# Ledger of designs, part 11: miniprotein binders against F-BAR domain only protein 1 (FCHO1)

Target 1, 248 residues: F-BAR domain only protein 1 (FCHO1), of Homo sapiens (Human) (o14526r1to248)
Amino acid sequence: MSYFGEHFWGEKNHGFEVLYHSVKQGPISTKELADFIRERATIEETYSKAMAKLSKLASNGTPMGTFAPLWEVFRVSSDKLALCHLELTRKLQDLIKDVLRYGEEQLKTHKKCKEEVVSTLDAVQVLSGVSQLLPKSRENYLNRCMDQERLRRESTSQKEMDKAETKTKKAAESLRRSVEKYNSARADFEQKMLDSALRFQAMEETHLRHMKALLGSYAHSVEDTHVQIGQVHEEFKQNIENVSVEML
Key: E = the ipSAE of ESMFold2; O = the ipSAE of OpenDDE; V2 = 0.75 times the mean of E and O plus 0.25 times the DockQ between their complexes.

## First folded at step 6 (miniprotein)

Design d7 (from c5 with R35E A38M S72A R75M; at its last look DockQ between E and O 0.16; V2 from the best seeds 0.00; counts 0 for: pae O 3.4 > 1.5, pTM E .732 < .8)
Fold by OpenDDE base, look of step 6:
Structure d7 (fold): chain B 248 residues (1-248), chain A 83 residues (1-83)
Amino acid sequence: as target 1 above (248 residues)
Amino acid sequence: SPDKITELKNLIRKLEDILNQAREGNPRTLLDALEKVMELMELIIDAALQTGDEDAIMKALDALFQAIRAVAELMDKLLEREG
């Protein structure tokens, strides 16, 4: 097997794996990520609305009695939490737009993949064409050699022998040219495959970097919101502590 | 669109069948198979593009890459037999 065959189509099949992941799996993962973030955004929005309702419930607390000031603490904290989750919803919705935009960019990249495939197919077609001629040229050469040997054994005239020799020589030259054309076509095919594989590998790496960046943005948005939520909880605790027994 | 996708799937299946049959064929059969494979590759490309569906196109590309690999292997076998 050629050097190329061993590296790309051997046990490791690196070329095909790269092609599979970059061409087929990339858009799928992008879509799935968008869907996941969309669901999370929906959850956060739902939670925000629920917290807003909880705030209203707190606001409906009786203004009478020593516990009344604490209802305001509940209301304020619930409102703040509602806002935190709403802001996260917004951030995630914006992130979805980024994911979708990236999906559109992937489509453009896929178009380039098609062009590479077509170029490779052209090389395969050339190789196929030459490969069909090679056996025929070989057979012709062998037949001419046998004919020449037969004529030699039959003690044929020198004139006929010279004609046979000329034909054999021409057949040999034709075979040589066919071999050269095949080798050239094969080398071109292998080079195109190699180049495509390397390009697709680079595409895959780029895809993974983009996906990682999008995930990073997701994580950062969630983390920032949780920090804010934590602050609201601490404020809630402090507000309760600030309500002295004497104020009740 | 659905009919074109079905057509594409059928073409891909036909390609796979021919490739599988060619693996055990004699050199002449192999050459004939290669010609058919090339024709099917073109048909697959055209069919895929006509679907207008990204997923269908990606599936076609996958099949084409597999076919290219198979063609190369078949060519190597042919040369071993003729060399």
Scores: ipSAE 0.023, ipTM 0.506, lowest interface PAE 3.4, mean pLDDT 82
Fold by ESMFold2, look of step 6:
Structure d7 (fold): chain B 248 residues (1-248), chain A 83 residues (1-83)
Amino acid sequence: as target 1 above (248 residues)
Amino acid sequence: SPDKITELKNLIRKLEDILNQAREGNPRTLLDALEKVMELMELIIDAALQTGDEDAIMKALDALFQAIRAVAELMDKLLEREG
């Protein structure tokens, strides 16, 4: 008995249903991730456009005014910030493509799982048909054994004993064949159930690993952009310090 | 269909009840219980297919898996008594 079978099929046996329910939620969570990233990309794009507008505002000053060198510092900083957020927008749009591509793969896998479930249920239907008369076959054998013992106790003719023995042997063979057919079909069904459960568990583990990798890509893109924003801010401070009052 | 899912759940509960009761019965009572279990398994398969609901079908498969194991155990008990 495998560790999976021992811990999965305990006294509380909703394991197939539980595993399939988890697998069914995978495409939903993938779509929700794509929607979340799409909204973040819209936020970044809006910010980028706003910063580009500020850059144009900073360039509208008079070229001869005493504050002109400081307006140029604002213009450069605003332009660079707009570019940082535009780049993040583009990285997130590319990531959305990756998420949606994974979602398409999930739909194909889910369709295959549906087909396997129906096949497994058909195996049970065959099993039930093969074994439908098992209780009757067992009862008939038991009755033949009781008849034979009664006739033996009553010391009946040899002809009647021979007939009873033949009937008991035929009933025993019929029961044995029915039990063998049932056990063979049972083993087939049990193996199909275990194979499906193992596949569902592996699919869920793979899904979680893939989703975690996509979140890692998201986090990396945001981190890269924030480093660049920090560099723009340090340059802005340095440019301000390089402008002297006498030069104004 | 919600009505078909409710029917399936009721059949599954009845199957579980009969299996629990059968474990302590006389040999004749065990044979009657096994026959009823086989009939319920057929009804559960048919009801599950008619729901068209994948979660309901999975619940039926879980119940049928346990019923099939229980039938094998009960049948072994009956065969051992004849030795």
Scores: ipSAE 0.266, ipTM 0.668, lowest interface PAE 3.2, mean pLDDT 80
ESMFold2 (binder alone), look of step 6: mean pLDDT 79; pTM 0.728

## First folded at step 7 (miniprotein)

Design e1 (at its last look DockQ between E and O 0.70; V2 from the best seeds 0.00; counts 0 for: pae O 2.5 > 1.5, pTM O .750 < .8)
Fold by ESMFold2, look of step 7:
Formats: sequence, structure tokens, C-alpha cells
Structure e1 (fold): chain B 248 residues (1-248), chain A 80 residues (1-80)
Amino acid sequence: as target 1 above (248 residues)
Amino acid sequence: SPDKITELKNLIRKLEDILNQAREGNPETLDDAFEKVAELMELIIDAALQTGDEDAIMKALDALFQAIRAVSELRDKLEG
């Protein structure tokens, strides 16, 4: 057993079932992230459409009146805010595609894990078979030893004693063979279990890193948009100050 | 398959009980305990597969892995 295997089936580590449960939750978490981002994209799109409507209202105001330059300031600001939120909507829609593509790759990885489980089940079935034969081989050997000792006490012919000795030797070889088969089957099963545990943990670690990267992309897109919104607001203030009462 | 999952859990408990008794028992009872473990391994594999539930199959594999380690440790004590 490896050092890693000791951690998974010891006082401070989770077992095989717990590792698999964690891995199984990965695709669920990926879908939940996609759904969350989709809802945020809908919010941003709704905001964008509302601001576009407001921009349209500003452009339909008093086009020939003295207030027209100030209506233009409202129109420009509202239109630019609508564009900021529309661009975030588009970035989030692109990110959803990345999340869903990752989800498809997760399903492929999980299929490989299922195939590995089949191989492990085959190994344990082999082990079960040889494990049931081992007690029988030991009992047969012990019975041959008892028969041999009984014949010695009865002072049976040399021919019968030689025959009993041969049976005991054959039973001893059969028992040795059975022990070797058991040890081989046990080692194979144990190794497959340890290899699977290591793989499940590596899959979970890779999943968490990938999810963190997707969250980073989400955070970056929101940050970029908020910087642009701030710039629109400063432009709005500057445009108001640039329209003097004398120009009206 | 809740009935089959319950059957599997009961078989795993029997396996654990036999191993716990073997750890505290007379060395002469270990052969009987190992024979019962071998019989339970087959029953547990069959019961797990009958559930059709991946979580149940993983639980069975974990229990069998722990049982095989326990048997190995008990046999090492006899030979050592």
C-alpha cells in the first residue's frame, strides 16, 4: 500500500465511497454554475433593454427646444449604459459555453471511471473465488495429515503408508498453489482500489481548479463592465458641466 | 431497489461484526471467521450488483477492501 492509500483508508482520510461521491458531485456543480451565470446574463440583458428604452425616450423628447442639449446628454449616457450591460451579457453567454463544454468533458472522464470500476469488480470476483477455495484446500491438507498419522498408529503396510504420504505431499502442493493464487488476487484487487482512489482525488483536485478558473473569468468580466460603467458616469457628469446656461 | 440496498447494508454489517469478533477472538476461531468472510464477499458482490446503484457498489467495494486489509493483518499476526 502506498503512502497515499494509507491516507484514504486511515484515521484522517475518506474512503473510496466518499471520494466517488465527491467526484459524482462535480457535474452537478458545473450545471449549477452554468445556471447561475445564465440567470446573471438574463438580469444584465433585461437591464440593457431597459436602458435602451430610456435612451429612446430621451431622443423622443423636445428635439427643437432649448432643453434639447440636456436631453442629448441623457440619451448618450443611457445608450452607453445599455451597451455596457449588453457586452456583459455577451461575455457571460460565451462563458456559459465554456462551462457547458467542461461539463461534457466531465461526462467523458466519468465514463472512464465506470469502466475502471468494472475492472475492479472483476478483480474482486476473482479474489472471492480463490478466497472460498483456500479454506477447502487447508481442510483437505489437514485431513490428509490426519489420515497419515492414523495409518502410522495402526501399523498399516508400507504400501499404504507410502500412498498416504503421496496424498499428503499432493495436498501440500495444492495448498501452496492456493495460497499463491490468493496472494496474487488480493494484491491485484488492492492495487486497483488504491489506483482508483488516487485517480478520484486527482479528478476532484483538477475539477476544483477548473471551477475556480471559470469563477475567475466570471469575476473578470463583471469587473471590466463595472470599470466601463464608472467611465460612463464620469462622462455624464462632464457633459452636464460642459452645457452652460448661456448655451441653452 | 431500497430492499436490495437494505440487504446490502445488513450484509456489510455482518462482515464488519465477524471481523471485529476475529480481532478479539481466540486464534482457533480465525479459520471459521475467514471462511465466513469469504462467503460474505460473494453475497456482498451479488447484492451490490443487484441494487443497480453506483453509490451502493462503491460502498460494497470499500467494505470489501477494508475487510481484505483486516484479513491480511490478522493472518500476519498468526505467522509473525
Scores: ipSAE 0.603, ipTM 0.869, lowest interface PAE 1.1, mean pLDDT 84
Fold by OpenDDE base, look of step 7:
Structure e1 (fold): chain B 248 residues (1-248), chain A 80 residues (1-80)
Amino acid sequence: as target 1 above (248 residues)
Amino acid sequence: SPDKITELKNLIRKLEDILNQAREGNPETLDDAFEKVAELMELIIDAALQTGDEDAIMKALDALFQAIRAVSELRDKLEG
């Protein structure tokens, strides 16, 4: 009893519904993450294509004149930037595959949750049935006790008293059995609820860990690309510096 | 169906009312609560299942759990 109370209704006081709802939202958040990364990948691809066009524009620069070598610097840098963004697009697309794969795993896990819910429902039904019998058995026992006491007061024959005592004993045993059945059914229900709650908590924790890992991968991919972009910018500066005014 | 969800909500409310009455903690009230809770449990389960809504079923289970716990705690208090 204490274990159930401590775990289910402890400091976190997460109701069964809340826990289940959290698990149910897992696949939704995964899908939303995939959609977000997909949109980012599309943006990066679009930017890459635009940068490639910009490179072509630079290549159309007038080959005559002192500025001509600088157009080549623009072309090269634009091409490199286009490639950086294209690489990010690829990385994000690969990440989407990972997210989707995780989503498939979540669906399998969710099916198991449903099975646990069904099992819990069965336990509730059993408990409901037993709960109805318990008051009746108690009432029957009390009635038999009263009858026996009445017969005692009326100075009834020993034979009748013995019969009444036997009935009372049977009623007492029936009550005992009803109590035991109730306690057993309750314990089973509580255990199933607890097991489900623990499972839901574990699923949520696992989900959050996976989501954080996926976000980490996303952030890392973006960061790496920005480092590469930074390098392209430095090369651009160096290339400009290497073009002396005298060489123009 | 929306109607079944409403029915379920009403049954849950009724269950809560019975539990509140049972908090007075006498044996007779407790026995009455057991009987009424048992009856409502069946109705709540049936209503929940008829909704076809998983969230409604979970809500029903949560309510039933709370009820069972409350009644059990009351019983333990009376026996202790």
Scores: ipSAE 0.040, ipTM 0.550, lowest interface PAE 2.5, mean pLDDT 83
ESMFold2 (binder alone), look of step 7: mean pLDDT 81; pTM 0.753

Design e2 (from d5 with R28E L31E L79E; at its last look DockQ between E and O 0.67; V2 from the best seeds 0.00; counts 0 for: pae O 2.9 > 1.5, pTM O .771 < .8)
Fold by OpenDDE base, look of step 7:
Structure e2 (fold): chain B 248 residues (1-248), chain A 83 residues (1-83)
Amino acid sequence: as target 1 above (248 residues)
Amino acid sequence: SPDKITELKNLIRKLEDILNQAREGNPETLEDAFEKVAELMELIIDAALQTGDEDAIMKALDALFQAIRAVSELRDKLEEREG
């Protein structure tokens, strides 16, 4: 993963927006995953019910003749398959609860993200406000310098010169304070932006880890059920083989 | 509102244009640019907040960050020339 920090400081500082968008998509992907698992669970439940009906159909098979024991094999296998798919349905339904719980946690995290954005906006507002005062402070200082120089050229009284000097000094101090405030506000904004970017990155990484874990749980549940289904099929084969032609 | 988003986009474009012009400008042009940038930053913030759209706010923040960085770089260059 290219360190997002390098892209954040690149010519097109779309890095922050990209991070935020990624974080915003987190809850959506979680919901979509829940919906997908829900649909799968519904399919498995439907299949389970269908297999249970098939079992009943097998039980209605003609009890007469050598083929009758095979209908029992079909019944038993169909019931076992129905149970396997029903168990998977339950496992998936439980997984959906986990996904939804994670979705709720994401919403809480997302609120914190919004608070950070607001804090960053506040820092920008402070910086903007200070930035607007800088030109005025500079102009005031320059005007005082020019006035002092004019008075010097006119050979003005020492008392008036001292007053002009005092005003120039005050204007210089005001300008200095404005510059210091600007630098402080800038540094605060830059720090908040960096902190927010790092947090968004961490949120995305955490989200991806959770999504991977949930997908792993899904895959494991499906795999485990398929192993059980495989066992039912092997039992079916064995039961068929155990029905001797002599018993047919 | 869609209108507010459009306004925000236009303000961001204006900010970018001023910054691009300032990069090629003389010190006087830079000072003028700094003032205009500061004004536009406020307008961008206000416009962004009025959209109520998080995406618009984020775009605004990106633009503002770029502007602040650009202004800082320009100031540093100006100080290097005056020194």
Scores: ipSAE 0.028, ipTM 0.494, lowest interface PAE 2.9, mean pLDDT 82
Fold by ESMFold2, look of step 7:
Structure e2 (fold): chain B 248 residues (1-248), chain A 83 residues (1-83)
Amino acid sequence: as target 1 above (248 residues)
Amino acid sequence: SPDKITELKNLIRKLEDILNQAREGNPETLEDAFEKVAELMELIIDAALQTGDEDAIMKALDALFQAIRAVSELRDKLEEREG
């Protein structure tokens, strides 16, 4: 295990399965954001159309006598509000395009992760195989050691003792090779798990930052529109003050 | 698939139980525990692949990673007693 691997699990970082689950939710949340913004754009478009209808009502009202200047104030204000909300609709539609483009980029990144998962599965399968062979190699070596000690105690021929020694040395070398294969397979699996976890964490952090930026664009567009609406309202109030009783 | 996910969960729990017992047991029994862990690793990998469920596979990989770290820690403890 590496220094970074130790900190990954010991510093409130999420486990591998939790990190993957978070990464898996990224495309879902991106789609949900697009749907949310689309619904807001629909609301703004509906409002714009309603204001345009109200402006028409003010225009189609009877311009009889003293109230005509008041109906003109309503018509102008309603037209300007309709335009404010139509412009926001268009800004939100452009933002939806940005969200969908990010979603396409996100899908490419997530497909690359599939190859890494397959590689990690292969690594653990190799480790499993070597792990099962290690006890057999250890048992064989132990049996050869016991045979050698038994022959020494029984004072058997030098030829038989030489054969037992050779078998013990061969079993020892086989065990050493099995331990080396285990350590190599373990290190490979551990490194692949750590690399994947770091990549998943970086992907989630990048996703959060990108989603915050998209939300910032949404908030800015809404704020700009609200400032414009406020300006229309101030103009409306001034136009009312400019209508005198002589006009009415 | 729900039946195969349940089988996987049971295998992972058995793996965790063996490791917990190994931490409390005698050093002489550690090699037997390691043999049981190796056998369970193969069963867990096979069960995880049979689910076809990515979440289940990731859970299995996390459990195996934790198990391998635990085995390494126990082997280090055994080496310290010999050294």
Scores: ipSAE 0.589, ipTM 0.861, lowest interface PAE 1.2, mean pLDDT 84
ESMFold2 (binder alone), look of step 7: mean pLDDT 79; pTM 0.735

Design e3 (from e1 with V71I; at its last look DockQ between E and O 0.77; V2 from the best seeds 0.00; counts 0 for: pae O 1.6 > 1.5, pTM O .789 < .8)
Fold by OpenDDE base, look of step 7:
Structure e3 (fold): chain B 248 residues (1-248), chain A 80 residues (1-80)
Amino acid sequence: as target 1 above (248 residues)
Amino acid sequence: SPDKITELKNLIRKLEDILNQAREGNPETLDDAFEKVAELMELIIDAALQTGDEDAIMKALDALFQAIRAISELRDKLEG
């Protein structure tokens, strides 16, 4: 009993509905992340293509004159930048595949949750049935007790008293069984609820860990590309420095 | 069905009202509350299932869980 209270009604007060809703939103967030990364990849690809075109433009520079070597510097740098962004595009596309694969795994896990919900519903139905019978059993017992007491007061025959006592004992036993069934059905329901809640919580925690890992991969890919871009910029500067006025 | 969702909400509200009344807790009121809750349990489940909405079903289960717990706690308090 204490364990049930702690999980459902503890400090985190995560209602069963809230937990289930959170799990249900998991696949949505995964899809949204995939869509976001896809859009970023498209942007990077577009930029890469644009840089490639810029490289071609640089290659069309006038070959005559002292500025001609600088056009080659622009061409080379533009090509390298195009490649950097293209590589990022590839990395992001691969990441999308990972996100989608994770999404498929989530769907499989979600099916299991539905099965648990069905099991819980069954437990509720059993509990409902037993709960309805319990008051009737109690009433029957009380009525038998009253009847027995009435017969005692009326100085009824011993034979009739014995019959009444037997009925009372049977009613008492029936009540006992009803109580036991109720307690069992309640315990089963509570256990099913607890198991489901624990599963939902674990699923949510796992989901968040996966999402963080995917975001980490995204961030790392972007960061690595920026480092490479930085290198291209430094090379560009160096190439410009290497073109002396005297060489022009 | 929107109508079934409304029905479910009304039943859940009724359940909550019964529980609130039972909190004043004498054995007679508790027994009466227990009986009423038991009757509502079936109605709530049926209503929830008729919605065909998983969220509605979960809401119903949550409400039922709270009710069962509340009654159990009240019983324990009376016996203690």
Scores: ipSAE 0.190, ipTM 0.660, lowest interface PAE 1.6, mean pLDDT 85
Fold by ESMFold2, look of step 7:
Structure e3 (fold): chain B 248 residues (1-248), chain A 80 residues (1-80)
Amino acid sequence: as target 1 above (248 residues)
Amino acid sequence: SPDKITELKNLIRKLEDILNQAREGNPETLDDAFEKVAELMELIIDAALQTGDEDAIMKALDALFQAIRAISELRDKLEG
């Protein structure tokens, strides 16, 4: 058995249901990520609008009075901060589109997975049928063998003995065929279960890889905003310094 | 439905009990265990499908897979 198959189907690991449950959680976690990012985008947009209000307030301060340049420094800084957070809002909205697109692709993959489960159910139904018939074939063979032995102990005609031998041979061949059918149906069901487990593992690995990439995009968008905020703060400090030199 | 899920769980427990008893037995008891497992397979499949619950169906498939493996392993061990 492959490394994954052995690791999955080892002793105490009745993991087909567990592995499928993990795969089933994929669409739920995708939707939860989209909802989280949407809420973060709302927070950023609210911050941006609040900063725009401060910028407007700074514009309405003492416009040409003694410290008008200080109000202008606040206005410029507040306006730039509002723009930083608006841009993050836009990046997060674009990321939500990526998450939803992945969600649509995920639905298609899960539909295919459900179709394969139906195939596995068909295999186990075949196995069930052969499994119930096999004991009957064995009993028929044993009964024919006992009939043949009984007739041998009696002074029975050659014709009756030949008929009993033919019935025993027919029953033996029927039993052999039933065993072959069972072994074939068992192998088919077992292979379908193994193939499904491998596919579920691959689906989960692909899902985790995609989710990690989406989280990476989220992290980079936030990092870009932090860099921009730092730049705005440096400009704010320099603008204050320029004003105080000119006022003195 | 909850009634069908309960029925399925009871059938799986019967399956597990049969396997546990077979692990303590001899080749004669293994043949009896196979016949009982074969009878339960149809009942478990039917009960699982009637639930309409994907998790219940996966649980049934897992239980049947483990039972079939267990019977095969015990047969190899005792008759080899």
Scores: ipSAE 0.675, ipTM 0.897, lowest interface PAE 0.9, mean pLDDT 85
ESMFold2 (binder alone), look of step 7: mean pLDDT 80; pTM 0.742

Design e4 (from e1 with F34W; at its last look DockQ between E and O 0.72; V2 from the best seeds 0.00; counts 0 for: pae O 2.6 > 1.5, pTM O .724 < .8)
Fold by OpenDDE base, look of step 7:
Formats: sequence, structure tokens, C-alpha cells
Structure e4 (fold): chain B 248 residues (1-248), chain A 80 residues (1-80)
Amino acid sequence: as target 1 above (248 residues)
Amino acid sequence: SPDKITELKNLIRKLEDILNQAREGNPETLDDAWEKVAELMELIIDAALQTGDEDAIMKALDALFQAIRAVSELRDKLEG
């Protein structure tokens, strides 16, 4: 595993890139779900139409003979089945609208992610700048210390020593400021990264909850339709039983 | 551009190498690492931005974050 892959934060030990990528994939999964439901709806509609045709075929059954009443049972059942599947089609189409609406909301949320990225990038740039200045400030301070020590060894004038001391003090102050700027810039960057990571994680969790809810709605719609279909089949059986041989 | 992505990958690899060296955990190595990291940060950012690819930019940011965090943590351990 790359060094960068070893360092993760948050409860699930996610990296920043991983979290962002997950969020970025949200709209894709939403679209794919919409497409899937759309295909299912199309299948159900096709089946409904086919059942309706089958009903017409039953209607064309020979009206003569004792079997004729059974054709009506077939017709009625086929029509009811057609309606069940058509209703499912409608439910799924409505669900697609919900999925698409959620997709639009995701796009809005995704814009916020981009803003976070930009903000983080700015923090990195600031940190880069101050990080480059810090070594220079250290070097300058060390050089001033060495110069002061040299002058001391050479038994230079007090006036020159005072000047050197003043320069060293200024260099020390500059170094201090550089360190403070660095620490501040680092802290800001880290905080922005963490905030973004937490946001991305929350977005992903929210997305998954929504997707689960949409899937639940899908499953429920299908289940309800199957219950209705089951009822149609029971009615079909009962209708057949009600047609006695003596009545035929 | 594909070329810029490759450049970015190379820079990130270089960054990883520096971090691996810094893991030896002496102050001098850390100071050197920070200096090199600082130099690479600008290059990585520029390279990432030049790709025009959001994923590349994100990868760069992630790499930089890991690097900065790693070196900072090492420094804190040595100073603490």
C-alpha cells in the first residue's frame, strides 16, 4: 500500500480522495438507479399491454358451448392482471421522478464539494509559501548568531557588538514570526481538510440512506403489485370453481 | 493532458520517497524533508491544476495532506 494509503481519518478510516470519489459517484449511482427503474417500468408496461391483448383474445372465444363462460373468466382475469402491471408501471414512473429529483439535489450539494476543494487548495498554497520562508528565516538567524560570535571572538568594539546583537534579535523575531505563520497555515490546512472529509462522509452517508429509501420504495411497489396479482389468481380460481359442470 | 497527469504522478512519487526518508526520524532529516516537501508542493499544485482534471487535483491534495501530516506528526514526536 502506498504511504498515502496508510493514513486515513474518521471512524471508517477514509482518505480524502476516497471520500471525495465516493461523493462524486453519488450522482452516477442515482442515474443508474433511475435507468434501472425505467427499464423495469418499460417491461411492466409491455407486459400489461400484452395481457390486455390476451384479454381480447379471450373475448374472441367461441360463445357457443358450455365452455363459453370460462372465456369470460379468462378475460376478466387477464384484464385485471393488465391493470395490476399498469399500476406498477405508474408507481415506478413516479418513483423515477423522485430519483431524478434527488439527483438534482445531489448536483446542488456537489457544488459545495467543489467549494471545499477550492478552499483547501488555497490553504495548501498559503502553506506552501510559508513553508518555503521558514528555512530561510532559520538560516538567517543562524548566520546572525555566527556573526555575533565571530565578532565576540575578535574582541570588536562594543558599538559593533551592539549592532550585531540587534541584528540577531531581529532575525530571531523574524524566525519566530515565520514559525507562527507556518503553524497557523498548517493548522488551517489541516482543519479545512478535516472539515471537508467530515462533510464528504456525511454526504455519502446521506446519499446511501436516500438510495436505500428509494430502493425500499421500489421493493414495496413491486411487492404490493405481486399481492394484487395473487388476489387476481385467487379470484380466477374461485371463478372457475363457481362454474359448475351442471351450469355448463 | 495525459502528459501532465504523468508528471503529477512522478511528482507524487518523489514526494513519497521523501517521506520514506523522513521516517528515519531525526531532526535533520525532517528539516530536509520539509524543505523538499515545500518545493514539491508548488510543483504538484501547478501540475495538478494544469491537468484540468478534478480527480488529479484531488489526488494531489490528498498526497500533500498526507505528506504534511506525516512530517508534522514526526516533528511533534521528536519535539515532544
Scores: ipSAE 0.061, ipTM 0.545, lowest interface PAE 2.6, mean pLDDT 83
Fold by ESMFold2, look of step 7:
Structure e4 (fold): chain B 248 residues (1-248), chain A 80 residues (1-80)
Amino acid sequence: as target 1 above (248 residues)
Amino acid sequence: SPDKITELKNLIRKLEDILNQAREGNPETLDDAWEKVAELMELIIDAALQTGDEDAIMKALDALFQAIRAVSELRDKLEG
């Protein structure tokens, strides 16, 4: 049935079931992203605390020793690095809130789509009902036509011919109404299926776009922090140079 | 239910077989195929709902959508 799938979508690899399955994976990916960012935030916080501890170790040097000015340079640099990583921790914690908010929006969107699926199921159940009645209406009409022709061959009374004609006309009208009901139910079901396919495609595209934006925010936060770390390192180098001059 | 998923797949295969046979027939065989499709629609819907599986329900809807379009296309082709 690969041929049927190609006719429906115009592209061989995208069936309705496949589109829905892809959409269902969105919330899983969102949670995995939140978990990844949370782990990175924990790493940054641990680093920040470790640098603050090193700063305290640097302050334990004696103020009268020849290394005292050097220990002060280490202390200042370590404090500033601890702050850089603490700020990144805070930025990542804020980003996690954005990721989780998007996850909640996904759940609401998917819930609305489930409601539409129920409507589509109702439409196909209506179509099933009218589809089962149509052959009976057709058979009844055919039988009335054959009865009418049989009576015509027998040169039957006009009264009996009039009754047969009336029955045939009533059967024809019943068949016409059944066809109209079928066409309406079919159109409704087909339209709902097409609308759902378009929505699933749009949902997948929106999800990928939103995930890329969240990754962009992550990358920007890390980049800003790395620039700041570089600045702290340049200050450290300059402060070391100043100590050598002052010690004569 | 795994047993209900297997039942659904078998019903969908019956549907596909009916449509394939109709492609090689005349208008009378298409009418017979349509009657069989109409009977299978209720069975497929019921089986899909009994699975409790969203993917199975989507597969059933897709199969029915394709079948209904196939019947319409075949009738147009055979009758002009």
Scores: ipSAE 0.619, ipTM 0.871, lowest interface PAE 1.1, mean pLDDT 84
ESMFold2 (binder alone), look of step 7: mean pLDDT 76; pTM 0.686

